# Designs tried in a protein design chat: miniprotein binders against b1l550. Part 102

Target 1, 279 residues: b1l550
Amino acid sequence: MRLPEELLERARDIHSEAPSHRIKLDRVGSFGLKVPVEFKGFLLLAEADVWVSLPEGRRGVDLSRQVEAIYELSNPPKDPFSLCREAAISLLEKLNYADSSGVSIRFDAPLQDGESLKYYGVEISSIASDEIINKIRVEILGMTACPCTAELIRAYKSSEIAATHTQRSLGILEVSTKAEHPDPDKLASIIERAMSSPLRTYTKRPDEGGLVIRSLSNARLAEDVVREMIHLFLEEFGHLPEDTHILAAVRSMESVHMHDIYAERSFSLDEIRKEISSH
Below, E stands for the ipSAE of ESMFold2; O stands for the ipSAE of OpenDDE; V2 stands for 0.75 times the mean of E and O plus 0.25 times the DockQ between their complexes.

## First folded at step 11 (miniprotein)

Design ks32 (at its last look DockQ between E and O 0.87; V2 from the best seeds 0.00; counts 0 for: pae O 2.3 > 1.5)
Fold by ESMFold2, look of step 11:
Structure ks32 (fold): chain B 279 residues (1-279), chain A 83 residues (1-83)
Amino acid sequence: as target 1 above (279 residues)
Amino acid sequence: SYKKVRIEFTFDEENREEVLEFLKRLARELAEKYGLTVLVYTENGKIRIFVKGDPEAVDKFIEEVLKELEKRGVKYTVRVEEL
């Protein structure tokens, strides 16, 4: 049943009123929308958040207009980066009272893994105010092998056993920039190359042995992984604007402990270059 | 009342980054001066400025942006679309 349109002339427009407490809000929107996107030839069901700023003099946001804006742009499905950027611009254009808008889109990105697939997590956002700021976060699992335990066991009986504990580690790169979003596959590759070994969907016995040997030959502390991620990131993306901000982190699910180890470093490109050049 | 305008510039200059940063700075200054909301971005190799606010302030913004580009000696074409 649809209510008569004539009621609109009698009902108060609650959203356009002044609020009882005149406080500006930074983000007011619809979160957890499902939108289709096309990524590397895959049609994926992504999760999207949309928002705008709300000035202190306006009681509420026209939420249906926000939702309409992103769905207008999502059919037919398009790449998530274009959708994200275009929707952020559209929101700022459509909602007169807003001085900023934002869109985030998150999905699992498929990766070829031999004859199979694996995946990594991606969240992108575009925030429009006086300019567009693009952010991307990539998360992918890898394997780490502890160098401290490896050295202790080597010293115990130098020729007898080669062993250490290995575990899954979650690598994280998050980039905020005025430039276009960095390629998520390149970010995922940086994280995997910084680990002791990548994870595989499946392996045959000889290939599994190779993975284990690789991990032992590339034993790294969580701190080492973070440092290597930063090094590789600078090699690939050092050309980005100086005020680009990066967070590099690892959460290692240490197999011999009941708790995880966490290491992180955040920096701007300008900051890290000055730090490195001073040594 | 309010006015919403999209301004699109095409520049011949290979120093698009320098012009973009100049327009960002200028738009920010004028937006603060006149109480406007602005967004400066690129689209299909062109520079766009979205501006909204008081109609007289929007018109003043457009006039001052064009004036400052002329002072800089930058060759351009411009399209203005009211939204």
Scores: ipSAE 0.560, ipTM 0.867, lowest interface PAE 2.2, mean pLDDT 90
Fold by OpenDDE base, look of step 11:
Structure ks32 (fold): chain B 279 residues (1-279), chain A 83 residues (1-83)
Amino acid sequence: as target 1 above (279 residues)
Amino acid sequence: SYKKVRIEFTFDEENREEVLEFLKRLARELAEKYGLTVLVYTENGKIRIFVKGDPEAVDKFIEEVLKELEKRGVKYTVRVEEL
């Protein structure tokens, strides 16, 4: 049932009224929208958040216009990077009282694994104000093997390839930049290469054995993984603006402990370059 | 009510990055000066400026941007659209 439009003339615009408390809000929007996106030939249903700032003199945001903005751009489906950026700009254009806007889009990205698929998590964001900042977070699972236990077992049994505990580890790269969003596949690759070994969706016996042997021969602490991620990131993405901010992290779901091991480093490109050059 | 304007510049490719940085800086300065919301971005190889605020202030902003570009001797085509 649709209310008669003439009622709108009689009704107060609640959103445009002065609030009881004149306080600016940083983010007001719709969270958990579902939007189609096209990614590497796949049509995916992504989750999206859209928001704008709200000035102190306005009671509420026109939420319907926010939703309209992203869905107008989502048909036909397009790449999530363009959608994110364009929607952030569109929000500022449509909601003229806002001085800032933001869009976040989350999905599982398919990654080819032989004839099967594995995946990594992606969150893309764009924040628009006097400038546009693009953010991407990539999360992918890998495997780590503990070098400490390996050394203990080597000392005990004198084996060339020492047994050690292995576990699933989540690697995280988050990049915030004024440049375009970094390639998520490249970020995922960096994380996987920083691990003892990648995970596989499908393995035959020889492949599985080889994967485990590789992990044992490339045993890494959580700290090693993070440092390797940073190193590889600098090699691949060192051309990004110096004010680009990076979070590199790993969460190791330790197989011998009830708890996880976590390591991280947050840095800007200029900061980390100075640090490395000082040694 | 706020006036909203989109300015679209087409520049020769060779100077686009330099001009973009210039416009970003200029736009920030003018935005602060006139109390405007300004966004400078690239789309489809063109530089766009979104400006929003008081109508008179917006007009002054546009005038000053164009004036500064002329001073720099940059060849451009411009399209101004009120939104």
Scores: ipSAE 0.154, ipTM 0.606, lowest interface PAE 2.3, mean pLDDT 90
ESMFold2 (binder alone), look of step 11: mean pLDDT 84; pTM 0.826

Design ks34 (at its last look DockQ between E and O 0.88; V2 from the best seeds 0.00; counts 0 for: pae E 2.2 > 1.5)
Fold by ESMFold2, look of step 11:
Structure ks34 (fold): chain B 279 residues (1-279), chain A 83 residues (1-83)
Amino acid sequence: as target 1 above (279 residues)
Amino acid sequence: SWTKVRIEFTFDEENREEVLEFLKRLARELAEKYGLTVLVYTENGKIRIFVKGDPEAVDKFIEEVLKELEKRGVKYTVRVEEL
């Protein structure tokens, strides 16, 4: 049942009133929306958050208008990067009282894995104020093999035993920049190449053997994985603006422990270059 | 009440990145001076400036942006759209 539109003539517009406490808010919006996106030929149902700033003199946000803005842009479905950027700009244009806006879009990105598929996690954001700041976070699982146990076993009397414990490790790269979003596939590739071996959706016995041997030949500490991720990132994306901010991290689900191991480093491009050149 | 304007610049110049950074700094400075909200971005190889606020202040913003581009000697085509 729909209420009569005539009531709008009699009702107060609560949102446009001044609040009792004149305090600006940085992010006011709708979180957990479902929007269609097109990514590498796939039509995906992504999760989106939308928000605007709210000045100290305005009591509430026009919630329906901001939700409508992203849905209008999502039909027909388009790539998530364009949707993210365009929606952030549209929010700032449509909501007169806002001095900034933002959009986040999250989805699982498909990857070819031989004759099958695997995936990695992606979250992108665009924040519009006097300029656009873009953020991307990529998460992908890989395999790590412990070099400490490997070395102990190599030192064992039988030189023909090659063994260590292996585990799944979650690699994370997060980039905040004034440039366009880095290619998520390249970020995922950097993470996988930093690991001891990639994970596969399935393997036959010879392929599985090869995967394990590769991981043993490329044993790495979680700390080594993070350092390698940074090295590879600088090779691929060192051209980004100097104030670009990066977080590189690994959470390793150690197969011989009851708990996880975690390593991380955050930096700007300017900061890390000064650090490296100080040697 | 409020005026909302989108200014779109087309430049023939090879190095539009220098012009973009210049416009970002200029727009930021003028927005603070006149109490405006601005956004500078690129779209399809063109540079766009969105500006909103008091109509008289928006007019002054546009005038000063064009004046500074002329001082710089930048050749451009401009389109102004009220939203």
Scores: ipSAE 0.522, ipTM 0.855, lowest interface PAE 2.2, mean pLDDT 90
Fold by OpenDDE base, look of step 11:
Structure ks34 (fold): chain B 279 residues (1-279), chain A 83 residues (1-83)
Amino acid sequence: as target 1 above (279 residues)
Amino acid sequence: SWTKVRIEFTFDEENREEVLEFLKRLARELAEKYGLTVLVYTENGKIRIFVKGDPEAVDKFIEEVLKELEKRGVKYTVRVEEL
């Protein structure tokens, strides 16, 4: 049932009224929207958040206009990077009282693994104000093998390839930049290469054995993984603006402990370059 | 009534980054001066400025931006669209 439009003339615009408390809000929006996106030839259903700032003199945000903004741009489906950026700008254009806007889009990105698919998690964001900041977070699972236990077992059994405990580890790269969003596949590749070995969706016995042997021969602490991620990131993305901010992290789901091991480093490109050059 | 204007600049590729940073700074200063909402961004190799506010203030903004670009001797083409 649709109410008569003439009622709008009689009704107060609640959103435009002065609030009881004149306080600016940083983010007001709709969270958990589902939007179609096209990514590498796949049509995916992504989750999206859209928001704008709210000035102190306005009671509420026109939420319907926010939702309209992203869905107008989502048909036909397009790449999530363009959608994110365009929607952030469109929000500012449509909601003229806002001084800032933001869009976040989350999905599982398909990654080819032979004839099968694996995946990594992606969150793409764009924040628009006096400038546009693009953010991307990539999360992908890998495998780590513990070098400490390997050394203990080597000492005990004198084996060339020492047994050790292995576990799944979640690698995380988050990049915030004034440049375009970094390529998520490249970020995922950096994380996988920083691990002892990648995970596979499908393995035959020889492949599985080889994967495990590779992990054992490339045993890494969680700390090693993070440092390797940073190193590889600098090699691939060192051309980004110096004020680009990076979070590199790993969460190792340790197989011998009830708890996870976590390591991280947050840095800007200029900071980390200075640090490395000082050694 | 508030007006919304999109200014699109086409610059030679060699100076685009420097000009972009300049325009960002200038736009911020002018936005504060005139009480405007301003967004500077790049799209398809062009620099765009979204400006929203009082029509007279927007006109002053545009005039000052163009004046400052002229002072720098930057060659550009400009397109102004009312949204």
Scores: ipSAE 0.195, ipTM 0.638, lowest interface PAE 2.1, mean pLDDT 90
ESMFold2 (binder alone), look of step 11: mean pLDDT 82; pTM 0.811

Design ks35 (at its last look DockQ between E and O 0.49; V2 from the best seeds 0.00; counts 0 for: pae O 2.7 > 1.5)
Fold by ESMFold2, look of step 11:
Structure ks35 (fold): chain B 279 residues (1-279), chain A 83 residues (1-83)
Amino acid sequence: as target 1 above (279 residues)
Amino acid sequence: SWYKVRIEFTFDEENREEVLEFLKRLARELAEKYGLTVLVYTENGKIRIFVKGDPEAVDKFIEEVLKELEKRGVKYTVRVEEL
């Protein structure tokens, strides 16, 4: 049923009223929207959040206008980074009362794995206020092999046995910058190279053996993985603005424990360069 | 908050980064001074400034931005679009 149009003349515009408590809100929006994106030749269904700031003098936000803004830009489907940035700009332009806007887009990125595919998690954001701040978070699983146990086993019978516990570890890189979003494939590659070995969708027996042997040759603590991610990040992205902020982390699902191990470091490019140069 | 404009500047490609940082700083200062909301960004190799607020304040913002660019001797083309 459609309500009579003349009611618009009689009904109060609740959203434009002043609220009973005049408190500014930082993020008011629609979260969990499904939007199509085109990423490296794949058409993907991504999840998006859109929001704007709400001043203390306005009771509510025009939510339908927010949703309309991102959907207008998502047809036809396009690159998620362009969609994210353009939608953030559009929101700030369309919502007169907002002094900032934001968009986040989440999807599983396909990644070649020999003749097959695997994936990694991507979340990008663009925040528009007086300038655009871009953020990207990449998460990908890899294999880690414990160097501590490997050394104990080596010492047991003078290295006749080459073994240690191995487990899946989730590597995380999160970058916040005034520059364009870093390429997610490059971030994923950095994480995988920092691990003892990448994971595969499947392997034949000889390939599986080789993978495990490689991981034993590159045994690394969770702490080592984080440090290596930082080193590799600086090689690839050290050119970004000096106030670029990075978080590098690993959550290792230790196969011999009932719990996970976690290691993390956050830094700005300026901060880490000074730290490294002091050693 | 009723008046919204997009200002688009075309500059020499080689000097765009330096001018962009200048415009970001200037826009931020003027936005605080006049109570405006601004966004400075790049699009297709051009620098764009979105500004919204009181019509008289927006007009002053535009005038002062152009004045400061002229003081720097920067060669540019400008287009102003009301949104």
Scores: ipSAE 0.561, ipTM 0.868, lowest interface PAE 2.0, mean pLDDT 90
Fold by OpenDDE base, look of step 11:
Structure ks35 (fold): chain B 279 residues (1-279), chain A 83 residues (1-83)
Amino acid sequence: as target 1 above (279 residues)
Amino acid sequence: SWYKVRIEFTFDEENREEVLEFLKRLARELAEKYGLTVLVYTENGKIRIFVKGDPEAVDKFIEEVLKELEKRGVKYTVRVEEL
């Protein structure tokens, strides 16, 4: 049942009314939208959040306009980076009482693994105000082998290849920059290369053995992984603006403990360069 | 109804950052002066300004922005679109 349009003329615009308390809100929007995106030839259904700021003098946001903004841009499906940025700008243009907007898009990115697929988690965001800040978070699972236990077993059995416990570890790179979104595949590659070995969707026995041997020969603490991630990031993305902010983190799901080990470093490119140069 | 305009500037890459910062400052000052809503952003290597307000005020805003760019000797192409 569609209400007569005439009723709209008689109804108060609740959203435009003054609020009972004149307080600005930072984010008001729709969360958990599903939008199609095209990524590396795949059509994916992504989850999206859209929001704008709300001035102190306005009771509510026109939420329907927010939803329209992102869906207008999502048809036909496009790359999630362009969608995110364009939608953030469109929100400010359509909801011109807002001084800031934001869009976040989340999906599992396919990654080729031989004849199969593996994946990594991606969250792409753009925040628009007097400037546009692009944010990307990449999460990918890898494998770590513990060097401490390896050393203990080496000392005990005098073996060339020391057995050690291995575990699944989640690597995280989050980048916030005024530049374009960094390539998520490159970020995922950095994380995988920083670990003892990558994970595989499937392995034949010889391949599995080789993967484990590689891990054992490249045993790394969670701390080592984070430091390696930072090092590799600087090599690949050192050209980004100096005010670019990075979070590098690892959550190791330790196989000998009931708890996880977590390590992180947050830094700007300027800060980390100064730190490294001072040594 | 509020008049809405998008101004798109194309600059040579070498001066884009400096010009962007200048335009951000100028746009803010002019927005306050004329009571306009103004957003300055970069898209596809171009600088865009969204302006909303009274038509006469918007026109004055555009004129002043262009005048200030000319004073600085900045070479640009400009496209103005009504939204």
Scores: ipSAE 0.072, ipTM 0.555, lowest interface PAE 2.7, mean pLDDT 89
ESMFold2 (binder alone), look of step 11: mean pLDDT 80; pTM 0.788

Design ks36 (at its last look DockQ between E and O 0.63; V2 from the best seeds 0.00; counts 0 for: pae O 2.6 > 1.5)
Fold by OpenDDE base, look of step 11:
Structure ks36 (fold): chain B 279 residues (1-279), chain A 83 residues (1-83)
Amino acid sequence: as target 1 above (279 residues)
Amino acid sequence: SWKKVRIEFTFDEENREEVLEFLKRLARELAEKYGLTVLVYTENGKIRIFVKGDPEAVDKFIEEVLKELEKLGIEYTVRVEEL
């Protein structure tokens, strides 16, 4: 049922009224929208958040316009990077009282694994104000093998390949930049290469054995993984603006403990370059 | 009330990247100078500038951008739309 339009003329615009408390809000929007995106030939249903700032003199945001903005751009489905950026700009254009806007799009990205698929988590964001900042977060699971336990067992049994505990570890790279969003597949690759070994969706017995042996021969602490991620990131993405901010992290779901091991480093490209050069 | 304007520039492909960087820099400087919200972006092969703020300031911004572009001696088409 649609209300008669004439009733709208009689109704107060609640959103445009002065609030009871004149306080600016940083983000007001719709969270958990579902939008189609095209990614690497796949049509995916992504989750999206859209928001704008709200000035102190305005009671509420026109939420319908926010939703309209992203869905107008989502048909036909397009790549999530363009969608994110364009929607952020569109929000500022449509909502003239906002000084900033933001869009976040989340989905599982398919990654080819032989004849099967594995995946990694992606969150793409764009924040528009005086400038556009693009953010991407990639999360992918790998495997780590503990070098400490390996050394203990080596000392005990004198084996060339020492047994050790292995666990699933989540690697995280988050990049915020004024440049275009970094390639998520490259970020995922960096994380996987920083681990003792990648995970596989499908393994035959020889492949599985080889995967485990590889992990044992490439035993890494959580700290090692993070440092390797940073190293590999600098090699691949060192051309990004110096003010680019990076979070590199790993959460190791330790198989011998009830708790996880977590390690992280947050840095800008200029900061980390100075640090490395000082040694 | 705030004035919102979209400026759309069409350049030959060869000059687009250089002009984009120029406009980004110029727009930032002018935004700071006039207290404007300015976005420079590309859409459909065109360079767009979104500018929002005081009407007089917006008009000055547009005038200055066009003036500086003329100095580059590059052929372009411009469309200005009030939003």
Scores: ipSAE 0.118, ipTM 0.579, lowest interface PAE 2.6, mean pLDDT 90
Fold by ESMFold2, look of step 11:
Structure ks36 (fold): chain B 279 residues (1-279), chain A 83 residues (1-83)
Amino acid sequence: as target 1 above (279 residues)
Amino acid sequence: SWKKVRIEFTFDEENREEVLEFLKRLARELAEKYGLTVLVYTENGKIRIFVKGDPEAVDKFIEEVLKELEKLGIEYTVRVEEL
């Protein structure tokens, strides 16, 4: 049902009023929108959040304009980084009362795995105020092999038995920077290379055996996976601005335990360089 | 009772990064001084400044940005679009 347009002349504009409690809000928006994106030749259905700041003197936000802004830019589908950045700028331009805006876009990124396909999780954000701050979080599963158990088993049966517990581990890299978003494939590659072995969508038995043997040769503590992620990140992305903030983490679903192990380090490039140069 | 303007600058590629940082600092300072909302960003190799607020304050902002840029002596072109 559509109500008569003439009612707009008689009704109060609730959103433009001052609120009873004059409190600024940091994020007011529409969350969980489904938007099409094009990523490396794939058409994906991503999930998006859009928001603006709301000053203490304005009661409400124009939610329909926010939704309109991102959908107008999503047709035809474009790469999610362009959509994210452009939508954040558009929101700030369209909503006069806002002093900042933001957009987050989440999707599963396809990754070639031989002749098959696997995926990793991506969430990107662009926040516009006096400049644009870009954030990206990448999560990908890998295989880890425990070196402590491997050493005990080697000692127990000399070198005749090669065994340890192996498990899926979730690697996480999160980057917040004034530069453009880092390439998510490169972040995913850093995480996978830090693990004992990547996961495969499909293997035949000889390849499966080889993969497991190689993971045992590259057994790593969760702590050292995080350290290796940081080392590889600095090698690839050390050129980013000094105030770039990074979180590197691993959540290991230890196959012999009822619980997970977690290791994490957050830092700015400025901070980590000083730390490393002191050793 | 408000004005929105997009200013677009074209600089030689070799100067773009240094000028971008200069404009970010200048725009932030002037926006605070005049109570404006500003965004400085790059688009298609050009530097853009979006500014909104009180019409007189926006006009002062534009005037001062151009004045400070002229002091640098760097070649550029500028396009001003009221939104």
Scores: ipSAE 0.545, ipTM 0.866, lowest interface PAE 2.0, mean pLDDT 90
ESMFold2 (binder alone), look of step 11: mean pLDDT 85; pTM 0.833

